# VHH binders against q9xw16, part 15

Target 1, 132 residues: q9xw16
Amino acid sequence: MSGWNAYIDTMTAAAPSIKRCAIVGAADGSVWARTEADNVFKASEEELKTFVALFNDVTQVPAKGADIEGVHYVVPRTEESLIFGKKENTGFFAVKTKSAVLIAVYEGPNEVAAQVRKAVESMQTYLNNAGY
Below, E stands for the ipSAE of ESMFold2; O stands for the ipSAE of OpenDDE; V2 stands for 0.75 times the mean of E and O plus 0.25 times the DockQ between their complexes.

## First folded at step 9 (VHH; framework vhh_6fv0_2)

Design u2 (at its last look DockQ between E and O 0.79; V2 from the best seeds 0.00; counts 0 for: pae E 4.4 > 2)
Fold by OpenDDE, look of step 9:
Structure u2 (fold): chain B 132 residues (1-132), chain A 123 residues (1-123)
Amino acid sequence: as target 1 above (132 residues)
Amino acid sequence: QVQLQESGGGLVQPGGSLRLSCAASGFTFSDYYMYWVRQAPEKGLEWVSTISSSGSTIYYKDSVKGRFTVSRDNAKNTLYLQMNSLKPEDAAQYYCATDAPSGEPDSYYWDYRGQGTQVTVSS
């Protein structure tokens, strides 16, 4: 699992606005890696299990939003392997790979969102190509 | 410059109907998702509905499903929101919004909104 921590570091380095980040199993929401210490990703196992299940039918997510770390985010639209949301000056991007879900929670104005999305999608592409 | 102008708001009784319009200019309207959002007194901005560029994909907030209908006319650069069976909790300033860039590529969510149109629901 130590190898997965390197991917967390890569994403957070690529997008400084990312406050917390996690890589979890797409099947069950099990945590493979997460930001720790002052920026610990705090989502529970039950919450993550529910969250990753959203990718089974992303078309239903906008109507209800998404919860991460006990925070409710509006989800105005989705893509097949991408769920993103916003709450005031915060938001998240979550992308699904073959076997994982990458979650990045960020803080800042809307302008920072593009960099965060790019960071997680780049990692998504990398992991998919690597078979994960 | 991106410009959005909402209209059609007003005062209605519970169970009444309104049809909101949004005139868009300053960007290629037909290339962008459009949104309706609203803000009630002492509440934050709330998402109401999304419609894709072609209109083929539509999303609604659960509380407005079956009552509100979003549509667009790309030839007229106009977004619509038909609001039926209005409830007191629907009262808010309603805004048309878009993700259209203003020269910067890093624009996400409803960054551009008009001045809004007021919807009041009261018996």
Scores: ipSAE 0.469, ipTM 0.752, lowest interface PAE 0.9, mean pLDDT 92
Fold by ESMFold2, look of step 9:
Structure u2 (fold): chain B 132 residues (1-132), chain A 123 residues (1-123)
Amino acid sequence: as target 1 above (132 residues)
Amino acid sequence: QVQLQESGGGLVQPGGSLRLSCAASGFTFSDYYMYWVRQAPEKGLEWVSTISSSGSTIYYKDSVKGRFTVSRDNAKNTLYLQMNSLKPEDAAQYYCATDAPSGEPDSYYWDYRGQGTQVTVSS
């Protein structure tokens, strides 16, 4: 896995319920990689810039929720490096590393969400250990 | 087995107050986040409030801030929602929910909710 696209493939293979995902720069939301083929991750760069800034104070996020791909999600709680959101039977997990934010959008019930979280947090740990 | 039982709902006039309770059993209540969510007819499930395991971190939906107060008593395994200045838009079935695991794969959002308690706001 010689590029950022390989990490996208790793996450989608580990949790098939992930429909779209991306790796973006934590400082500015610039896209390092994303799903592209039949399920393009559609968030604009302006939306991603706003989204990654939520990690500057995660305590403010639950009151207002979060937007990804033009979809508004309820964020019932956060952790220092984790924001997750839910809308009906879909949701997202986003985790921050030293340099990046990993975003995975999935479909399915809460049971599926746990596997998506494991996939994203495993990659978070890997990238943090690699200095990213 | 995780069990949640809401109570304290009822009929109230606009501007009135109501206090909901949620009795919890079957898990270590003090280890987990608790949530209040609600569902009105013809609407999806709506998040209302979140309280951390110790009670030190609290979040509210913007439309209820200043009117609703969530609290918990970890010695009694009970979650509360004090609702003041109630509006017709607050009428819903109210549920408490938790992140506590069921022994199946963990989830973080509304995994365990009770049967709910009805809040009706009318003249």
Scores: ipSAE 0.221, ipTM 0.547, lowest interface PAE 4.4, mean pLDDT 85
ESMFold2 (binder alone), look of step 9: mean pLDDT 80; pTM 0.805

Design u3 (at its last look DockQ between E and O 0.53; V2 from the best seeds 0.00; counts 0 for: pae E 3.2 > 2)
Fold by OpenDDE, look of step 9:
Structure u3 (fold): chain B 132 residues (1-132), chain A 123 residues (1-123)
Amino acid sequence: as target 1 above (132 residues)
Amino acid sequence: QVQLQESGGGLVQPGGSLRLSCAASGFTFSDYYMYWVRQAPEKGLEWVSTISSSGSTIYYKDSVKGRFTVSRDNAKNTLYLQMNSLKPEDAAQYYCATDAPSGEPDSYWLDYRGQGTQVTVSS
């Protein structure tokens, strides 16, 4: 889906600290778009299926953490449509839309997290308003 | 400046108890989620417990449920962790953490930790 790639580009442009990014189906974790080439998003289909299922009960995620691309992240808390995690100087933000999950993996100091969150949540709002 | 100072760690036998404290300053303590995390040697940072600003929402790591109790006193800017029935696998450096911002909004989330307090469990 070439159209979804544009949304990847929008998020990565809005937050340069995003290293890898993906848009996946909320129901099954199927990849709709992802960063590629040197910044290829490497999560497997099985991993993504498991990840998107976390949104069925976000209250259980802190106890287990979250895995993305084979990396385990601490998840200290969650929100209804938001899962975020941290590992050292890296982290991720994942938001759920009506039909999709947006995942952004970033690298940098704590200060960059706000920009990454804003980029992902802005896209979340846009897609929700568009019916996706 | 956000400051957190943990205390109360020590050496206990399996089945023993410890009560950790965290003194917070440099931010409005009562407005923020607080966390306990721990790190054992050669292991990564591990989440232990979460408590909301009012204390109305609490989460625990599965392995500590029924044994650990998190609480807070907002009047004293203090976070607590009562640790009962301690096990060897609970041994770690324990840290208090917060989502308090550092200058910028939403610049938060586990990066504000104290020096930690060591918990050792050994017979």
Scores: ipSAE 0.479, ipTM 0.755, lowest interface PAE 1.1, mean pLDDT 91
Fold by ESMFold2, look of step 9:
Formats: structure tokens, C-alpha cells, sequence
Structure u3 (fold): chain B 132 residues (1-132), chain A 123 residues (1-123)
């Protein structure tokens, strides 16, 4: 998966409030790339498999919320290829492409959520157009 | 300036009913999702219900499904929550919220601006 780390760097550069980020396979949650070093994205294989399966029917997600890195988030609504969640001063945006799910966990006041969403959705569009 | 005003709270016995209202102004109400959230003592903010801008898509927290009904009247810029079969666990301060842009530093999608309305359930 040559160059997948560059996509992680692109998203984190576009939205500095992203603290952890990953690109995982949409079918099985396998990790294609993730933030490393001092901001390791740490979700288990079992958690990621469960998480990507939420995209099989996003209308069922708000009732129970979602878990990432052992943190439970409220998901007040979804869109066809988008799940977002909030817990206190942190949150996540996750989008599905043809082959992958992009996950970005951010920290800070919610005023920065728009830049996080834009960064992840821009990459979603790029990967979809590239056939992923 | 986004303004939300909740009303309709009160004291009821277990099994009772209340109807909450949320009057909205300062934004195009019919363009945005609306939410009900609640907060009990020593608890964080708890999401209760979501309703889409048209009212056609509705979500509930599992514990309130079948007992609570959210609705909206876009002509009157008003959001409602009908609460039936109330339980002690439902006692909380209830707020309405929106994801309309507000400029507030806290949250865009849970931007509650009113004082809330207290629901108390006791025997």
C-alpha cells in the first residue's frame, strides 16, 4: 500500500485539530495507514471490524452510538457515507469510499469540526475518483 | 443570533406525560436538524432525539424509543418532545439544540442556547 501514509499526512496538515487518523479497509477494518509516533491511532482489529460494519446501515447507528479507541461517542445523526460522533471536547469524523473508511479523531473546541470534516471529505472524494 | 427557548417541564409521577416545546429564532429553522438533549446532576450531556429539517428522519436513544415522540412545526419555528410513560431515569434539565452555525466555541451540532426546562419525576 505504497504512499498511503502520505494521505494521512495530507489530512492532518489540512486540519491541525486532527490528533489521530487512519485509513482502513471498508470490508474488514484492516489498517492501511494510520498516524504513528506520538499520536498513534490505537484501535483493535475487532473494534475496527465492528466500526466499519456500521456503514452497512448508517440509520441504525444513532440509537447506540459508536466506539473508537475504546471511547464511546454519541452519534446524533448520520449521512449515507458519513458517521460523526462527539464526546465532550473530542470527536470523530468517518467517511466511506469505495474500498476504505477514513477515520479522523480531533480534539479541541467544536468550532474546528468543520475543518476536520472538510479535510476528510476532500480525501474521500479524491480516493473515490482514483478508484478506491 | 440563534435563540432557543424551552418550556413545558414540570413535576410528574412515574408513568405520567409531559410535552416540551422549543421556540426557535435567529436562523432558518426549516433548514436545520434539531435535537433534544438532557442533563441530570453529575452527568454529562445525554442525547435524546434527532429530527431532520423536514421532519422525515427521526432518531431516538434506545431507552426512550416508544415513549418519546419528537416533532416540529416549521411554519411556527417550534420543536416538540412528547414524553409518555415517564420514568425516574428521565428526570433532567432538557434542552433543544441545533447544528445551525452560531459562532459559539463549544459545539456546532449540539448548540443549545436556552436555559432548558426541568423535568422531575417523583412518586
Amino acid sequence: as target 1 above (132 residues)
Amino acid sequence: QVQLQESGGGLVQPGGSLRLSCAASGFTFSDYYMYWVRQAPEKGLEWVSTISSSGSTIYYKDSVKGRFTVSRDNAKNTLYLQMNSLKPEDAAQYYCATDAPSGEPDSYWLDYRGQGTQVTVSS
Scores: ipSAE 0.310, ipTM 0.618, lowest interface PAE 3.2, mean pLDDT 86
ESMFold2 (binder alone), look of step 9: mean pLDDT 79; pTM 0.796

Design u4 (at its last look DockQ between E and O 0.73; V2 from the best seeds 0.00; counts 0 for: pae E 2.3 > 2)
Fold by OpenDDE, look of step 9:
Structure u4 (fold): chain B 132 residues (1-132), chain A 123 residues (1-123)
Amino acid sequence: as target 1 above (132 residues)
Amino acid sequence: QVQLQESGGGLVQPGGSLRLSCAASGFTFSDYYMYWVRQAPEKGLEWVSTISSSGSTIYYKDSVKGRFTVSRDNAKNTLYLQMNSLKPEDAAQYYCATDAPSGEPDSYWYDYRGQGTQVTVSS
């Protein structure tokens, strides 16, 4: 699992606005890696299990929103392997790979969102190509 | 410059209806998702509905499903929100919003809004 921590570091380095980040199993929400210490990703196992299940039918997510770390985010729309949400000056991007879900929670103005998305989608592409 | 102008708000009794319109300019309207959002007094901005560029994909907040209908006329650069069976909790300033670009092409937020139109629901 130490290898997965390197991917966390890569994403957070690519987008400084990312406050917390996690890589979890797409099937069950099990945590493979997460930011720790002062920026610990705090989502519970039950919450993550529910969250990754959203990718089974992303079309239903906008109506309900999404919860991460006990925070409710508005989800105006979704894509097949992408769920993103917003709450005031915070938000998240979550992308699904073959076997994982990457979650990045960020803080900042709207302008930082593009960089965060790019970071997680780049990692998504990398992991997919690697078979994960 | 992206410009959005909402209209059609007003005062109605519970169970009444309103039809909101949004005139868009300054961007290729037909290429972008459009949104309705609202803000009630002492509450934060709340998402209401989404409609894709072609209108083929539509989403609603659960509390407005079956009562509100979003639509668009790309030839007229206009977004609509038909609001039926209005409830007191629907009272808010309603805004039209878009993901029109403001520098970064992959920023997908509904922060571009017009002046809004006030909807009041009272007996």
Scores: ipSAE 0.366, ipTM 0.703, lowest interface PAE 1.2, mean pLDDT 91
Fold by ESMFold2, look of step 9:
Structure u4 (fold): chain B 132 residues (1-132), chain A 123 residues (1-123)
Amino acid sequence: as target 1 above (132 residues)
Amino acid sequence: QVQLQESGGGLVQPGGSLRLSCAASGFTFSDYYMYWVRQAPEKGLEWVSTISSSGSTIYYKDSVKGRFTVSRDNAKNTLYLQMNSLKPEDAAQYYCATDAPSGEPDSYWYDYRGQGTQVTVSS
């Protein structure tokens, strides 16, 4: 999955409040790329497999919320290809493409949420148009 | 001025019921998702329920599902929470909330809340 790390850089540049993010396979949660070094995305393989399966029926997610990197997030509502969640002053947005799930974990007040969503949805559109 | 005013809280025995109301003004109530959230002194803000603008989509936190019923009356600009089979862990300040209805970027986490109404469940 050479070159996928450029997409990580594109998302983090587009929304500076993103602290960690990853591109994972939609079928099994395998990591195609992620933030590294000081901002390592540390979700376990088991968590990612469970997480991507949430997209099989997003309407069931708000009842239980979602877990990423060992952190439990409340999910107050979902959209067909979008799950977003909140824990204290952090949150995440995740979108599904044909083959992948894009996950962005951000930090900051809720006012930055639209920027993070735009960053992941822009990449979602790009990857879908490219066949991924 | 966006205003949300909760009422209907009080003291109830375990297993009892309460009905909360939230009067909304200063925005087009029927255009927005509405939420019930709660806060106990030992815990942070906790999401309880979501209802879509039309009322057609409803979500509950798993621990209240089957016991709580959210509803709305868009003609009266009012959100309701019927709470049945109340447990000590339900004791909290309850807030109605909405996503950024005025002067703010979109919120997905119930940033616009009223002052709350206290629900106390005696053991």
Scores: ipSAE 0.401, ipTM 0.692, lowest interface PAE 2.4, mean pLDDT 88
ESMFold2 (binder alone), look of step 9: mean pLDDT 79; pTM 0.789

Design u5 (at its last look DockQ between E and O 0.63; V2 from the best seeds 0.00; counts 0 for: pae E 3.4 > 2)
Fold by ESMFold2, look of step 9:
Structure u5 (fold): chain B 132 residues (1-132), chain A 124 residues (1-124)
Amino acid sequence: as target 1 above (132 residues)
Amino acid sequence: QVQLQESGGGLVQPGGSLRLSCAASGFTFSDYYMYWVRQAPEKGLEWVSTISSSGSTIYYKDSVKGRFTVSRDNAKNTLYLQMNSLKPEDAAQYYCATDAPSGEPDSYYWFDYRGQGTQVTVSS
């Protein structure tokens, strides 16, 4: 989905610490766009189906954490449309829109985590306003 | 500028209890989520519990749910962890952590710990 790839580019440009990211369907985890080439987002379709289903009840996620790309992250808290996870000096932010889930995986100090969250939430707002 | 001081650790028998405290300064404590994390020898940091800024939202790792209780007193800038029914697997250095920025006013930090921690040892 070449048209959705522009949104990947927008997020990675806004937060260069994003190492990999994807836009996936909220209902089924299907990949609408993702980082490619040397930074391919490698989560399996089965893993993504499980992951997006976490948004059906975010309050249950912190107890067990979450898996992305075969990596287990602790999830210290959630919000209605936000799950974030940490593992050592890496992490992810994931937000849900009307139709999609945006996932960004990053490495780096806390400064970059804030940039990543802002980039993903800005795109969340944009897509929600556009009806997605 | 963020300072966190943990206390209340010690040596207990299996099944015993301890109450940990975390004194916070250098930020507006009531604005931020607080966390308890722990580190056992030869292990990485492990998340234990989360409490929202108001104290109204609380999460626990499954293995401590029902045994540990996190709380906070925003008037005293203090975070607490009541640990009951302690097991050998709970032995670790315990740290409190916060999302609050540290150092310069424009610094940003996430799930970061800065204290020396407090040791919990469970005799088996």
Scores: ipSAE 0.287, ipTM 0.603, lowest interface PAE 3.4, mean pLDDT 86
Fold by OpenDDE, look of step 9:
Structure u5 (fold): chain B 132 residues (1-132), chain A 124 residues (1-124)
Amino acid sequence: as target 1 above (132 residues)
Amino acid sequence: QVQLQESGGGLVQPGGSLRLSCAASGFTFSDYYMYWVRQAPEKGLEWVSTISSSGSTIYYKDSVKGRFTVSRDNAKNTLYLQMNSLKPEDAAQYYCATDAPSGEPDSYYWFDYRGQGTQVTVSS
């Protein structure tokens, strides 16, 4: 298990509503770690390259939404290093670190979103402090 | 209790205009993002527009850009949607929604807090 896999485990443990999770390179969308097996993160390389590029100008994301794993999510608003979306009882949180993008896809009622956000932002803070 | 009440819908011809209003109560209106969403028959809920608490940040769905204008009057606890150059594909039940908290201080966008909606019909 790579060091990045441990961070996947940390996030998924912190927020049980996370169904799939990935850590990818902010520059090119390359996968550093992801959930596997029954919860395999299925986004393609091309899709991830497009997704991480959204952070170059987050102000344009709401108008177009965001696609993850072939699913289109509504993005009603964004923050500088945070993109989040919703589709019915599912959603995602994506945060950008110095060199990575953390993506968590979750399922459940709206109340679970707070826990998911906290999990990914905590990891964001940790990785930023570590220089990543 | 969060309450939202939409009004201003109606029947218009293509190219026509409507102005929707949303009266809000039960929360500090001026502290929250507000949203317009719509639902057409046999379609899911669709996001239309976002406006920040101060009105300084605004977002639109691409298909309504240049035609719809969202605004708010925090003194009146009212959200507005000016709809110009209406198209048949704009026909839907329109709802006002908010990020008002439901138990946790950190509220994220959920369109569950909506009013009864107001019907917009576009037909020749």
Scores: ipSAE 0.546, ipTM 0.792, lowest interface PAE 0.8, mean pLDDT 92
ESMFold2 (binder alone), look of step 9: mean pLDDT 79; pTM 0.792

Design u6 (at its last look DockQ between E and O 0.69; V2 from the best seeds 0.00; counts 0 for: pae E 4.0 > 2)
Fold by OpenDDE, look of step 9:
Structure u6 (fold): chain B 132 residues (1-132), chain A 123 residues (1-123)
Amino acid sequence: as target 1 above (132 residues)
Amino acid sequence: QVQLQESGGGLVQPGGSLRLSCAASGFTFSDYYMYWVRQAPEKGLEWVSTISSSGSTIYYKDSVKGRFTVSRDNAKNTLYLQMNSLKPEDAAQYYCATSAPSGEPDSYWFDYRGQGTQVTVSS
């Protein structure tokens, strides 16, 4: 799964505000790759299983928010393959590919959000084209 | 300059109703998602509802579902929040909000808001 780590590096390089990042299986939330060391992505398997299931019906997510790494985020709206949330000066963007969910947790002012989204959506497009 | 002006707040008894309004100016109102948010004393800003530019997509905080109704009149540049069956925990300063525009197309949060209107629920 060393190839998946390269995708983590690509996303984090594209958006410096990303603090932690993970690529997980869309079906079960299994971790394929994640940031490690000082920026280790800490979501549990149970949490990720619940999180990826949110994409089964994104219209219900705003009502309840989303939890990542034990942190609860407000989700004011969603798109078909995109869930994003905010908590104070932190937030996340999560996108779904054919077989994976990409999760990026960022820290910074609201202005950094566009760059974070672009990073994960670029990877989304790449992986979709590659069949993943 | 983005301007939002809330009105319609007041004091009501539990089970009562209020209708909030928000007058918007300084941006193309009909092109943007609009939000209602609220802040109770000693609590952080809390998201309440979202409505898309056309009004075709609407979201509510779970605790207000079935009681609150968001709507908009794009011809009047006005956002509304009908609040029924009010509870004490609904008491807060209510703000109309938007991520508009500062000229950036990709804005995701409710950064712009008015001075708010106070909602008090007490017997």
Scores: ipSAE 0.660, ipTM 0.839, lowest interface PAE 0.6, mean pLDDT 93
Fold by ESMFold2, look of step 9:
Structure u6 (fold): chain B 132 residues (1-132), chain A 123 residues (1-123)
Amino acid sequence: as target 1 above (132 residues)
Amino acid sequence: QVQLQESGGGLVQPGGSLRLSCAASGFTFSDYYMYWVRQAPEKGLEWVSTISSSGSTIYYKDSVKGRFTVSRDNAKNTLYLQMNSLKPEDAAQYYCATSAPSGEPDSYWFDYRGQGTQVTVSS
């Protein structure tokens, strides 16, 4: 796909419940692409640096939770390359690739979470296979 | 059809212990992550502990580590929370919960919980 914005479009098309989405560098949280306009992903540089560092040891994350866009989420469990958080009827899924972290923020009842997870994990696999 | 029933709550002194139980029915208990959550009056739902379907992976909220122990008996379809060294801030309605009994257990959580059991810690 041409440009990082096409990956954003692919994820949001695969899971319409995703309201905001970003691809950020795994080392420093720098934004490679994000949803824009009325659905701008609005995490600060400082917040993203802190967030991607959670992947240095995901087993420590459930104790503290995670912050995205100024919202604190409970993280009741993690997997090696996956952090999932929930706040009320909103949530996020974040997955790490070789070089990036994919972040998708969704709204809706828990029934939509499976669709969101599948969308981000499919892209994770694709980007890993592409060397990212 | 999912049913979760908590029991074992009560009134204890600070430093005391309680053991909570959660009887599960209406789903294949051994396939699902289970959670303990709690709610104090006028506060939101607070996650306490997570245990994987096999019981091999366990997480705790930082403030309860070393004091609480979650366990499960998949043969009896029962989840437990051993609560030691109880503090006043632990007082709450405690619920057991599961993420996705509807066939995708790892995709979301807290949709299914029981009616809760009250833990009161008085000085």
Scores: ipSAE 0.222, ipTM 0.539, lowest interface PAE 4.0, mean pLDDT 86
ESMFold2 (binder alone), look of step 9: mean pLDDT 79; pTM 0.791

## First folded at step 10 (VHH; framework vhh_6fv0_2)

Design v1 (at its last look DockQ between E and O 0.46; V2 from the best seeds 0.00; counts 0 for: pae E 3.7 > 2)
Fold by OpenDDE, look of step 10:
Structure v1 (fold): chain B 132 residues (1-132), chain A 123 residues (1-123)
Amino acid sequence: as target 1 above (132 residues)
Amino acid sequence: QVQLQESGGGLVQPGGSLRLSCAASGFTFSDYYMYWVRQAPEKGLEWVSTISSSGSTIYYKDSVKGRFTVSRDNAKNTLYLQMNSLKPEDAAQYYCARDAPSGEPDSYWFDYRGQGTQVTVSS
């Protein structure tokens, strides 16, 4: 297990409602770590490449939405380093660090989503401080 | 106390128009992104439109583009949704929602929502 897998474990432990999670390169969408086994993160390389590119101009994302693992999510708004989406009782939070994008897909109500956001933003802060 | 109160809903025929309003109070309205969301029977809550604090940035759900127009009057603390060319699939309870403050880890994408106003589209 790579060092990045530990961060996946940290996020999933902090927010049990996270169903799948991945850490990918911000430049190219390459997978550095991801949930596996029963909760395998299934986004394709092409999809991830497209996804991380959304952070180049987040202002255009709401109009287009975002696709993760073949699922289309509504993105009601974005922040410079934050893209979140919703579909019914599911959603995702994606945050950008200096060199990575953290993606967490979850299921549950808004209260659950808040915990997921906290988990990924905490990791974002940690990684940024660590230079990643 | 933050309050959002929607109005303007009603019954219209397909192709008809409605104008929804949302009266905001208890917070600095002009500092927040605002949303329109809706929930149809047996469906989940769905996003309809976003408008930035100043109104300079606007987003729409694809299915309502060209038909719906979101606007706001910050002097009146009011959010609007002009709905033209209404379709049966637009029938729903429509809610005004306040964007969650940036950097608030305990928030989803909105933190307050009104009681809603019912929109029915039927021949």
Scores: ipSAE 0.415, ipTM 0.738, lowest interface PAE 1.0, mean pLDDT 92
Fold by ESMFold2, look of step 10:
Structure v1 (fold): chain B 132 residues (1-132), chain A 123 residues (1-123)
Amino acid sequence: as target 1 above (132 residues)
Amino acid sequence: QVQLQESGGGLVQPGGSLRLSCAASGFTFSDYYMYWVRQAPEKGLEWVSTISSSGSTIYYKDSVKGRFTVSRDNAKNTLYLQMNSLKPEDAAQYYCARDAPSGEPDSYWFDYRGQGTQVTVSS
């Protein structure tokens, strides 16, 4: 949806270390919006379906990690409605809202992770309050 | 100054056991989730296990589940990893690492600062 593109822009502006992100349906992983052009978010339909299903029981995720865009991330722990992972100098934060999962893939030193998490969780709160 | 000091590594044959220790100082150990991570020469860091600040929540990488046991003694500021049924693929430099206290924004995913301890599995 074209309206969802504004939320992509808001997250990437709030945390410049976010290189790719997407908003996908929580039930099926369908893409509502994503970064495009120079930094296209490349996850497949099957990968996203598997990924959003992790939120059905986040306590099982650390044992296996998570895959996004064909990259395997270590997930050393999870929190309620939040999955985050790390691979070398890249990582992701993903949060679940009522209807969606917000995924942000970032690059850079580990010190920027707090900015990325804050950007994604702020949008999570906004969308939940708006009924999404 | 945060310090983490690993010990207990060594050479064992496949199927053997080792118990690693991590002595922590310079921070309130009982406030932190702790991790074991490892690194083989041509690999990046590999996460092994997580233990919550109280010790009540524990996660393991699938490949070590059932063979490794993480524990902590908050009175002694010490983290442990009991490693049983060791395999050649477990050979690595092992580090303990800390993270932010539960519920706070993470400033470090793996804050490993010690020299590590070498685990060698050969036959």
Scores: ipSAE 0.231, ipTM 0.564, lowest interface PAE 3.7, mean pLDDT 86
ESMFold2 (binder alone), look of step 10: mean pLDDT 82; pTM 0.813

